# VH-VL binders against q0aze0, part 25

Target 1, 268 residues: q0aze0
Amino acid sequence: MKIILVNNRFKENTEKKAQEIAGQLSALNVEVIIDNGLDEPYAGTVDFIMVLGGDGTMLRAARRYGQRAIPVLGVNMGTVGFLSNIEINELAEYLPLILREEYSLEARMMLEVAVFQQQSLLTRVFCLNELLLRSNSPRMLSFALEISGQKLEPYRGDGLIVSTTTGSTAYSLSAGGPIADPQLDAFIVTPVASHIINKRPLVVSPEREISLHLLEEREAIIGIDGQIKMDFGAENRVLIKRAPHPLLMVNLKAKPFFTSIDRSLQRQ

## First folded at step 2 (VH-VL)

Design nd3 (framework fv_inotuzumab)
Fold by ESMFold2-Fast, scan of step 2:
Structure nd3 (fold): chain C 268 residues (1-268), chain A 123 residues (1-123), chain B 112 residues (1-112)
Amino acid sequence: as target 1 above (268 residues)
Amino acid sequence: EVQLVQSGAEVKKPGASVKVSCKASGYTFTSYAIHWVRQAPGQGLEWIGGINTYTGDTTYRRKFQGRVTMTADTSTSTVYMELSSLRSEDTAVYYCARVSDWEYFPGDAFDIWGQGTLVTVSS
Amino acid sequence: DVQVTQSPSSLSASVGDRVTITCRSSQSLVYSEGNTYLSWYLHKPGKAPQLLIYDVSNRFSGVPDRFSGSGSGTDFTLTISSLQPEDFATYYCLQATHFPLTFGQGTKVEIK
């Protein structure tokens, strides 16, 4: 068995814990690859991915490995989040189930994001939460949104979020988007500080293609899962589709999504 | 427009604590991390740590861990840095700065800076 | 800690001169997804530092085109093609690839 341990390079305790866990797994004849983000994604075949950290570390793991149809387990290291399934102090209890492959999988949709400069593809990336288009200056954006060939009236404001259902509790929520059951497949399209009356969040089929481009030259960026940033100008266009494969998340114990989000919202 | 405004100069005795504020305006507060950097007289810039304003997650340089605490108040778009057990060596100008790239907290460039807060520690 | 060393520590120059400052890291700053987190800052006494260049070679908004950055891996350069009066300052590089974030010691550009 080969397992990738994904950890957060900026948290000392996750580096130490990753090394400790790698030693324990190696003693059980499990081959371990540690991914702290600095090297290219491991290109070989692997059987399981264990993410040590919070939601941010899971987002990186999903971007790097989510399209490979490999089980991914989130192990919480004391951060508040929605993408972990067990706590680090529970790992010893659940490790035998992991090694015997005695767990269920939950499929989470991902986005495929293609960024073009005029007609040339600049990059293609995958993400678990969202793509954010936002102004990188005090000036608001004017931009075009097209959904499956249907051109909407121009948007004016600070930006737009195109989110998965998993991303409904991330930036989309902060911008006024709905809370979605992460087991559903849908795009959530949420305006950021729109100046146009009645520009509401949209919930659309994951079969649709979403296209964005600027109508005026502005300093803007495309943000992916709050982790990858790309400059975006009037010569650029972005195309968003459902990714070919969902992220396969490991369920070792019941996660009370709705009660957890309800409690979180009452505190905020 | 986009700016970070810090609280005023502080004079403290050794062993005291100081709490410096950094108020953000002109952008979506939770879309950027805020880091703290200091410069002691005659020295270069030194990174202290940072906070993810959306999650509240913090990271600190090891030499400050146990003495520094960073918090974010989303209702006022303000980040605070509290440094305890002050020593004369903590005399410095303290800057807050916005992180321009989102690739993991705390990596990236500091694109917008506060004006600085002079903290003087003397008996 | 990743060490970041600037060269020279100080230099004297005249308006119109081409100025080159180098920054060397003890470890590679390449992040696997194509970003190299090395940035350059200008700092004047009594003022906050200002971002000049991010991700090695990208000029920050509003920064004059006389400033350019280059380099890869461990060796990086900031170039000012024609020094102006407002450019007399201390320059810092910053690596943000490795924990902890580390500034170079600074390069002071003084009037000749």
Scores: ipSAE 0.123, ipTM 0.631, lowest interface PAE 6.0, mean pLDDT 87
Fold by OpenDDE, second read of step 3:
Structure nd3 (fold): chain C 268 residues (1-268), chain A 123 residues (1-123), chain B 112 residues (1-112)
Amino acid sequence: as target 1 above (268 residues)
Amino acid sequence: EVQLVQSGAEVKKPGASVKVSCKASGYTFTSYAIHWVRQAPGQGLEWIGGINTYTGDTTYRRKFQGRVTMTADTSTSTVYMELSSLRSEDTAVYYCARVSDWEYFPGDAFDIWGQGTLVTVSS
Amino acid sequence: DVQVTQSPSSLSASVGDRVTITCRSSQSLVYSEGNTYLSWYLHKPGKAPQLLIYDVSNRFSGVPDRFSGSGSGTDFTLTISSLQPEDFATYYCLQATHFPLTFGQGTKVEIK
């Protein structure tokens, strides 16, 4: 068995723990690779990914490895979030199950986000939470939203969020989007400070594709999961669709989503 | 639903021309290039060329250059492939296919295909 | 042109069998920045080809887990872990790293 331990290089406690866990796993004849974000994603075949930290670390892991259809376990290390399944102090208890591959998986839809210069690809990423288009100035953006080729009325506002149901409890929520069942596959399109009062979020079928482009010569920013940013201009377009496969989140411990929503949100 | 719908079967004489259409729906037409692939009886798949639906720029396989013309009509979300000076060897099922993330080269995969158009060239 | 050699040309297999198809290119399919544009397709008579795998190992939407792609440089493999009745078809690899785009000659998977 080969396991990637994903941690956050900026969190010393996760570094230390990753080393400790790596030692333990090695003693059990498990090959371990530690990914703290300093290097490129490991390109070799692996059987399991263990994420040590919070939601941010999970998002990074998802972007780096999600497309490989590898089971991903979130191990919380004292943070508050929605993406961890067990606590670090529980790892020893569940380690035998992990090694025997006795766990269930929960499929979480991811986004495939492509940014173009005309039809030339600038970047393509898979992400777990959302894409954000926002103004890079105090001025509102004017942009076009298309869904499955259907052109909506021109949009004016600070920006727009396209999120997964997983991402519904992230930035989309802060922008007034609905909380979605993570077992549901759907896009959530949430406006950010629209000039139209009470502009409503859209819940869109995962079978559809979403296109965004600016209608004016303005400077904007594309954000991915709140961690990746890139400049976005009038000559650029964004295409969003369901990723070809979901993130396979390991479920070792039952966590009732709906009963924990208020608790989790209050703690953030 | 994302789909490509092609025109019907064609029967042509040697030396004639054929123009096959491919109508796109369910997505933003100008966001994806359209390429053409054919399969002759008993043969494998063969790439013909592609068109950038946004700019209209085309790229053809060398063996077809001078005989093939691809065009895009953004108003109808339709791509056309015209093949002239038809030969018996041009008898094949012709497919249009959508390609994302590609202006010219390199291209990604063909993720959406038309249903195919049989073109028969016979004397 | 980049030559793409697919092997075998045909094979007979039974339901439940592990099937492996290989594709070898005459030159590296690694593009700048490390991208490799190799994809796999399933084609049944009278139907349009269907995308299975893109970028060597990415399974396309809706494609069953039994399909997997691997490889690097010039050697690539499509694997069907457990052949199902609906999997009997002709399979093609495609390289799109170099102009012109070229397909393998195909592998027909037949019922044993």
Scores: ipSAE 0.043, ipTM 0.617, lowest interface PAE 4.3, mean pLDDT 90

Design nd4 (framework fv_inotuzumab)
Fold by ESMFold2-Fast, scan of step 2:
Order: sequence, then structure tokens, then C-alpha cells
Structure nd4 (fold): chain C 268 residues (1-268), chain A 124 residues (1-124), chain B 112 residues (1-112)
Amino acid sequence: as target 1 above (268 residues)
Amino acid sequence: EVQLVQSGAEVKKPGASVKVSCKASGYTFTSYAIHWVRQAPGQGLEWIGGINTYTGDTTYRRKFQGRVTMTADTSTSTVYMELSSLRSEDTAVYYCARDLTEYSGYFESYFDYWGQGTLVTVSS
Amino acid sequence: DVQVTQSPSSLSASVGDRVTITCRSSQSLVYSEGNTYLSWYLHKPGKAPQLLIYDVSNRFSGVPDRFSGSGSGTDFTLTISSLQPEDFATYYCLQATHFPLTFGQGTKVEIK
């Protein structure tokens, strides 16, 4: 068995803990690759991906490896999040089940985001939560939204979020979007501080393609999972589609999504 | 292991241009953005701009727009910052710094590794 | 531009002292999912700046545990629980939520 350990080298003790876990796995005849973010993603075949950290580390792992259809387990090293399944102090208990492949998988849709400058592809990125288009000044944006070639009335406001159902509890929620069952596949399109009172979040088929471009030159940015940020001007266009493969998340322990989000909302 | 090594000190006349280099080693060059920060004598740190080393996209602070140009050479893992129309106020130590972002980073929160600095003196 | 103001501009302290430096932004620094792009740096003359704290409260790898960060929205604090000889330096906060990225003016920590 070959496992990738993904860690965040900037979180306390994660590098040391990754080395410790790699040693334990090697003693069990498991080949281990450590990905702490310094190098390109490991290009070889692997059987399992273990993410050591919080939701942010899982978002990075999903971007790097999510399209390979390999089981991914989130192991929490600190703050409880939505994307981790077990705690680090539980790993020893669950390791035999991992090695025997005695776990269930939950498929989570991902976005494919392609950013163009004029006719040229600038970048193509996969993400688990959302793409955010937002103004980077007090000035409102004016932008075009197309859904599967259908041109909607121009949007005016601070921006727009295109989210997966997994991302429904992230920035989309803060902007007034609905809470979605992450087992459902859908795009959620949520306006950010819309100038137009009747603009509502849209829930659309994941088979649709969504495109965005500015109608006026403004200071704007594109944010992807809160981790990748880039300038977005009137010469840019972004195209969003369902990614070819979902992220395959490992379930070793029941995690009650609805009671977790309900409790979280009461603490805001 | 990660190192950013900058070119040596420069002395320039007002109106000239200066081009400072920042050579990266010990990591995958295109996976991290590089930013430039300066410190004038007796002043604090001032962000100039940054470059996405994968795409070549740049973002500059407005006061430098039109006279700063950042470029990346992936074959040598080197970022350049060229500042034109130099004034005495541009006398400063110029630092390059790595952003943790994989592709784009002009709104990222932190610079984890820094070059040693390049003193640029502008005097007649 | 979002202005970042540090307080105090300078302070005198002795080894073993608890030191607190404050950073205030003119606008909220909250971004997607509540992420707050506020970091702290240590700078000594003749040396490059060094990252201490990122995302308000996360200590960078290798940074001693006497350094801690806290705060939210517009008000942030760097605390050094027991000042060491190597900690006499100038400290800067950086906001990266709003364009352009802006540093505070710096706080110089000097020997009493």
C-alpha cells in the first residue's frame, strides 16, 4: 500500500507529526510520500491520501489530488472543521480499518475553474468549495452571468459566489446562500451585497456551465476556496463547470452534518 | 533549503532605471508567488507588488504603476523587478519575498521566506 | 487604502518582560469563511524580515511559543510572554485582505 500524507508545514507540529506517522506506517510495510506543499504534487500512483490538518489543508489536498479518484481521509490536528472525519488521537484506533479498506466513501462534487484573458487560457484550477468574484474597492461591480449560454440580466453589486454543495456552509452561507446537503450535486450561485433587491441565490444543475465577465473596468478579484486569488479585469472571463471526478472522502466515523451546522449557527 | 538570493547593491542617477533580481532555489519555482517590499532609510516596510510565477500575472501598488515592471524567468527560477524614472525617494533596501500561494497571491496574508535585500541608492 | 496603525511606535523593555503590540486597521480584515489576512514580522537592522504569526494567531514553523497573536475584525495584538535578548527588534503587522497590501508603521522594542 502507498499513502500520501498531506500536511500544512505552517501549523504547529504538523511536520514532526507527519514524520512520526510516516515511520509508523513504514513499520507496517506501507510506502509513504509526504506532501507538505513545497514540491509539485506527487505524480505516481497511490492507494490512499491522508490529510493531516484542518479544512484548509483538505481544500489544498482536494485541489492537488481530488481528480485522481483516490480515497481521501481528513485527520484533524486542531480546530474541528467540516471536512475532517477523525481526530489525530484516534488514528491508531482506525488505522487497521484503513489498511483493510474497511470504510465507506462519500463523493463530493468539485468545480473546474478556467480563467481566460481574451481568447487565451490563463489557468485551470479545481476546487471543493467555491469561486468568489468580488470588488476590491468601494465601487460596485457590473458583470454578466451566463448559465449554459443563457444570458441573464446584468448583475450589480459587490460580487458573486459559485459554490458546490460542500461549499454551501462556507462563504456562500455568509452571503445569504442556502445550506445544502453535501451529498446533493448542484451549483449554488449567491450574489454578494447585490444592488438589486430581488436578486436571489440560484440552485442549478451541476451539468450546466457558468461564465462570468465584467461589463465595466473595475478593480476586482477572483478567489478560489479562499486560497488562490487573482486579479480579474474586463479582459478576463471565467468558465465554471463540474469537475470530471468528485473528491472521494473516507468515512470511518459518523459525522452528523445537520446537527453540526445547526450547533455552529447558534454560536454566531 | 528554501533560498531567495538577490543581486548586489546599485547606485543610480535620478531618471535612470534599476533592475533587481531574485533567484529562487530549494522549491518548485512556479508553485509560489514572489512579492517585492522596500524600506527607505528611517521608514517602515512598503509593499510594491507581486508576480504569479506560473502565469506571469502582476499586481502593483498604484503609486508605482507605470514605472515598475515585474517579470519571471522559469528557466533560471529568477524574478526581476525593474523600477524606472528613479527619484531620490526611491533610495531603499528592496526585498523579494515568497508567498505561500500555489498560483496567484496578491491578496495572500504572509511572506514566509525573504531575500537578503538589495540596497538601491539614487543620487545625483 | 486601508490604513494600518501600530501602537506604540516604540517601547523600552527588559529581558523577561511581557510585551504587547497592537495593530489597528481602518477597515475590517475579514475575508472568505472568516479568514483574516493579518500577519506579524520581526525585522532587525541588516537582516531580512522574518514571519512570526500569520492569519492572526497561527505561529509560523520554528517560531518560539512565547510569541502569540490574537484579535478580530480591526484590532489585533502581538504578545511576547517573556522577552529574550534576540527579541529586541522592530515588529510590523501586515494586512493582505484589501488591495494594496499595507504594513503598519512598525514598533521598535528597545532595551531599557
Scores: ipSAE 0.000, ipTM 0.422, lowest interface PAE 12.7, mean pLDDT 84
Fold by OpenDDE, second read of step 3:
Structure nd4 (fold): chain C 268 residues (1-268), chain A 124 residues (1-124), chain B 112 residues (1-112)
Amino acid sequence: as target 1 above (268 residues)
Amino acid sequence: EVQLVQSGAEVKKPGASVKVSCKASGYTFTSYAIHWVRQAPGQGLEWIGGINTYTGDTTYRRKFQGRVTMTADTSTSTVYMELSSLRSEDTAVYYCARDLTEYSGYFESYFDYWGQGTLVTVSS
Amino acid sequence: DVQVTQSPSSLSASVGDRVTITCRSSQSLVYSEGNTYLSWYLHKPGKAPQLLIYDVSNRFSGVPDRFSGSGSGTDFTLTISSLQPEDFATYYCLQATHFPLTFGQGTKVEIK
């Protein structure tokens, strides 16, 4: 068995723990690769990914490895979040199950985000939470939203979020989006400080495609999962689809999503 | 040891193009984005753009759009910045810099290592 | 573009002095999820710039503890608690919350 341990290089405690866990796994004849973000994603075949840390680390792991259909386990290390399945102090208990591959998988829809300049593809990325389009100035954006060829009325506001149901508890929530069942596949389109008061978020079928572009010569940025960003202007278009692959999240421990929402949100 | 080594000084005529190279060593090339920053004589630092060394996608400052092209050669661990339609105002020392907070080639724009700089002089 | 203004543009100081440089942005540098992309750099003539502080207050590896960063929103400060001979240089702040990335105009720290 080969396992990737994903941790955050900026979190010293996760580095130390990754080394410790690596040692334990090695002692069990498990090949271990540590990914703390300093190196490129491991290109070889692996059987399991263990993410040590919070939601941010999971999001990075999803972007790096999600397309490879590898089981991904979130191991929380005392952080607030929604994407971890077990706590670090529970790892020893569940390690035998991991090694025997006795766990269930939960498929989480990811976004495929393509950013164009004119007709040229600038970048394509898969992400677990959301795409954010926001103004780069105090001025509102005017932008066009198209869903499966249907052109909606132009949006005016600070920006727009297109989120997965997984991402519904992330920035979309802060912007007034609904909390979605993570077992549901859907897009959540949440306006950010819309000019139209009470502009409602949209829940959109994962079968549809979402297109965004600016209607004015404004400077904007797009953000992906709150970790990467890029310039976005009038010459750019963004196309959002359901990723052709879901993230396969390992479910070792039952986590009742709806009963834990209040607790998790209160800690933020 | 992380090193960014840039190509030598250039002298160009107005309207010409210049291509500066930045060779990276001492780390996994595709794990870190590379940015370009310049400093004109008597002026401060100015960000030009950045390139994802893994995907090759780029982000440019708008004022340079249409004139600047950044590319990455993974086989040689080298990033290139080409600036066309050169003007006297483009006379500057150009720096490449590595992004500190890289995930999969995407950057958060903290520059932890810099090249030694390349002087580009544009004169008639 | 987001304007970043440093104060002062230049100053004279002696070894051992406490030096404070401020950086003010025209907009808040707090990103949507709470991060503030403000960093400080030291630049000497003929040398490559060097990262001192990132994320407002985090010292880069190898940077002496006499360097510290603070601030929030639109106002940020770089402090050198006790100026050393090797610290005479030009200092720049950089905001990366908004595109395009913009530097302050620089603060030249000269020997008195």
Scores: ipSAE 0.000, ipTM 0.464, lowest interface PAE 13.2, mean pLDDT 89

Design nd5 (framework fv_inotuzumab)
Fold by ESMFold2-Fast, scan of step 4:
Structure nd5 (fold): chain C 268 residues (1-268), chain A 124 residues (1-124), chain B 112 residues (1-112)
Amino acid sequence: as target 1 above (268 residues)
Amino acid sequence: EVQLVQSGAEVKKPGASVKVSCKASGYTFTSYAIHWVRQAPGQGLEWIGGINTYTGDTTYRRKFQGRVTMTADTSTSTVYMELSSLRSEDTAVYYCARSPDYYESSGLFYFDYWGQGTLVTVSS
Amino acid sequence: DVQVTQSPSSLSASVGDRVTITCRSSQSLVYSEGNTYLSWYLHKPGKAPQLLIYDVSNRFSGVPDRFSGSGSGTDFTLTISSLQPEDFATYYCLQATHFPLTFGQGTKVEIK
């Protein structure tokens, strides 16, 4: 059995804990690969992914490994998030179930983001939460949104977010988007500081294709899950569709999404 | 227009604590991280730490662990940095700065907009 | 900690001169997928620092095209193609690939 441990290199305790867990798993005849984000994703075959950290660490794991149909378990190291299933102090209790593959899986949709320069594909990236188009200057953007070939009236503002339902509680929420049940498959399209009256968030079928391009030459950035950043100019176009495979999240214990989000929204 | 406005200069005695504020405007507060950087007289820039304004997660440079606390108040779009057990070596101009793409304290940092700075003087 | 060293620590130049400042890291700054997180800042006494270049070579909004960044791995360069009066300042590089984030010691560009 081969397990990838994904940890946050900016948290010293998480790095030490990853080494400790790797030693324990090695003693159980499990091969362990540690991914702290600095190197390219591990290219070999993998049976399980264990994410040690918060939601941001899970997003990196999903981007790197989510399309490989490998079970991914979020293990919380402190700060409560939406993407972890168990606490670190519970790992020893649940480890026999993990090694016996005695758990359920929850599928979470992902985005496939393809960026073009004119007619040439520049890159293809997958993500769990969202793509963000934003201005990289004090000037607002003018841009076009097309949904399955349907051209909407031009947008003016600071940008746009195209989110999964999992991403509904991330940047989309901050920009005024709705909270969505992560078990639903849908795109959520949320404007960022729109200057146009009545531009509302849209909830769109996951079978649709969404495309974006600038209508004026501006300095803009596209961001993927808040972790990858690319320059975006008038010669560029981005195409967003549902990724071929969902992220397979491991459920070892029930986690009530709605009560968790309700409590989060009530605190200051 | 993006703006970060910091609280005014502070004079403190050794052993005291100081709390500096950084009020953000002109953007969606929770979409960006805020970091703190200081410059002591005659010295270069030194990174102290940062806060994810949506989650409240913080990352601090080790030498400040236990002495620094960063908090974010989303209702007022304000970040605070409190530094305790002050010594003369803490005399510096303290800057808040905005960083995009802060989910994991990843390597995606750069500081695009900065506050005007707050002089903290620690003297006997 | 990853050490970041700038060279030179100071230089004297005249308006119109080409100025180059180097930044060397003790470890590679390559992040996953080949990205490198190295940025450059201009700082004047009594003013806040200003972002010039991010992610090695991307010029920030409103920054004049005389400023350019280049480099890879451990060696990075900021170039000012034709120095202007407002460019006399201290310049800092910042690495954000490794924890903790570390600035170079600074390069002061002084009038000749």
Scores: ipSAE 0.222, ipTM 0.660, lowest interface PAE 4.9, mean pLDDT 87
Fold by OpenDDE, second read of step 3:
Structure nd5 (fold): chain C 268 residues (1-268), chain A 124 residues (1-124), chain B 112 residues (1-112)
Amino acid sequence: as target 1 above (268 residues)
Amino acid sequence: EVQLVQSGAEVKKPGASVKVSCKASGYTFTSYAIHWVRQAPGQGLEWIGGINTYTGDTTYRRKFQGRVTMTADTSTSTVYMELSSLRSEDTAVYYCARSPDYYESSGLFYFDYWGQGTLVTVSS
Amino acid sequence: DVQVTQSPSSLSASVGDRVTITCRSSQSLVYSEGNTYLSWYLHKPGKAPQLLIYDVSNRFSGVPDRFSGSGSGTDFTLTISSLQPEDFATYYCLQATHFPLTFGQGTKVEIK
């Protein structure tokens, strides 16, 4: 068995724990690779990914490895979030199950985000939560939204979020988007401070494609999962699709999503 | 307005401990990390360590490990840095500084707001 | 530790001059997915340091547009297009990609 441990190098406790766990796994003849973000994603085949940290670390892991159809386990280390399945102090208990591959998998839809400059592809990424288009100034943006070739009325506001159902409890929620069942596959399109007060979020089929571009010469920013930022101007466009592969989240412990929402949200 | 207000100057003997405070205001205290940076006379800036104000997790520069303790009091929005076993080389102006986080949520890491500094003098 | 070296250590300039300060790291400062945690600070005696540029090239709020940052990998530059009287100070770059966080040794910009 080969396992990647993903940790947050900016949190010393996660790095230390990763080393500790690596040692334990090695003692059990498990090959371990630690990914702290300094190196390129490991390109070899692996059987399991263990994420040590909070939701941010999981998002990074998903972007780096989600397209490879590898089981990913979130191990929470004292944070509040929605993407961890077990606590660090429970890992020892569940380790035998992991090694025997006795666990359930939950498929979570990811976004495929392609950013273009005119006809040239600048970057393509897969992400678990959302893409954000926002103004880089106090002034509102004017931008065009197209869904499967259907051109909606121009948007005016601070920005727009295109989120997965997983991401519904992230920035989309703060912007007034609905809480979505993570077992659903759908896009959630949430306006950010639209000049139209009653502008409603859209729930869009995962079979559709979403396109965004600016309608004016303004400076904007594209944000992905709150961790990637890039400049976005009139010469750019973004195309969003359902990723060809979902993130396979390991479910070792049942987590009742709806009954835990209130508790989790109160802490944020 | 974001403000970081530090405690006043300290004069200590070698071997003693000093505890400097940094009171934060004008923002959500637990949404940002606080770091400590010092500048000795005639020297540049030196990072000491940081604390996550939400979780209490700390990270210290290795040279200070064992001597430095950072704590956060959410009820008063105050971060403390305690440095023990003081040496003459510890004489410096100590600054607290805010950072977005430990790359967990924002993906950014810099010091956007600073305290006014606290002079700590270690002399016999 | 990652060594960060600024050039020059000091320089003399006049108001209106174009000033360029470089920062070189001993290792690449590129983190996951291309993020680069390099920032620039202005520091005057008796005052707190002030953030000028973060993430290589982003001006912090309220920072005049005469300040700009550029670079990639291991080589970074802070540029002041037209030096103003209030710009005479010591400038520091900071790398936050690697632990421990490390500053450059500083560049003192003095009046000619």
Scores: ipSAE 0.025, ipTM 0.639, lowest interface PAE 4.2, mean pLDDT 90
ESMFold2-Fast, scan of step 2: ipSAE 0.198; ipTM 0.662

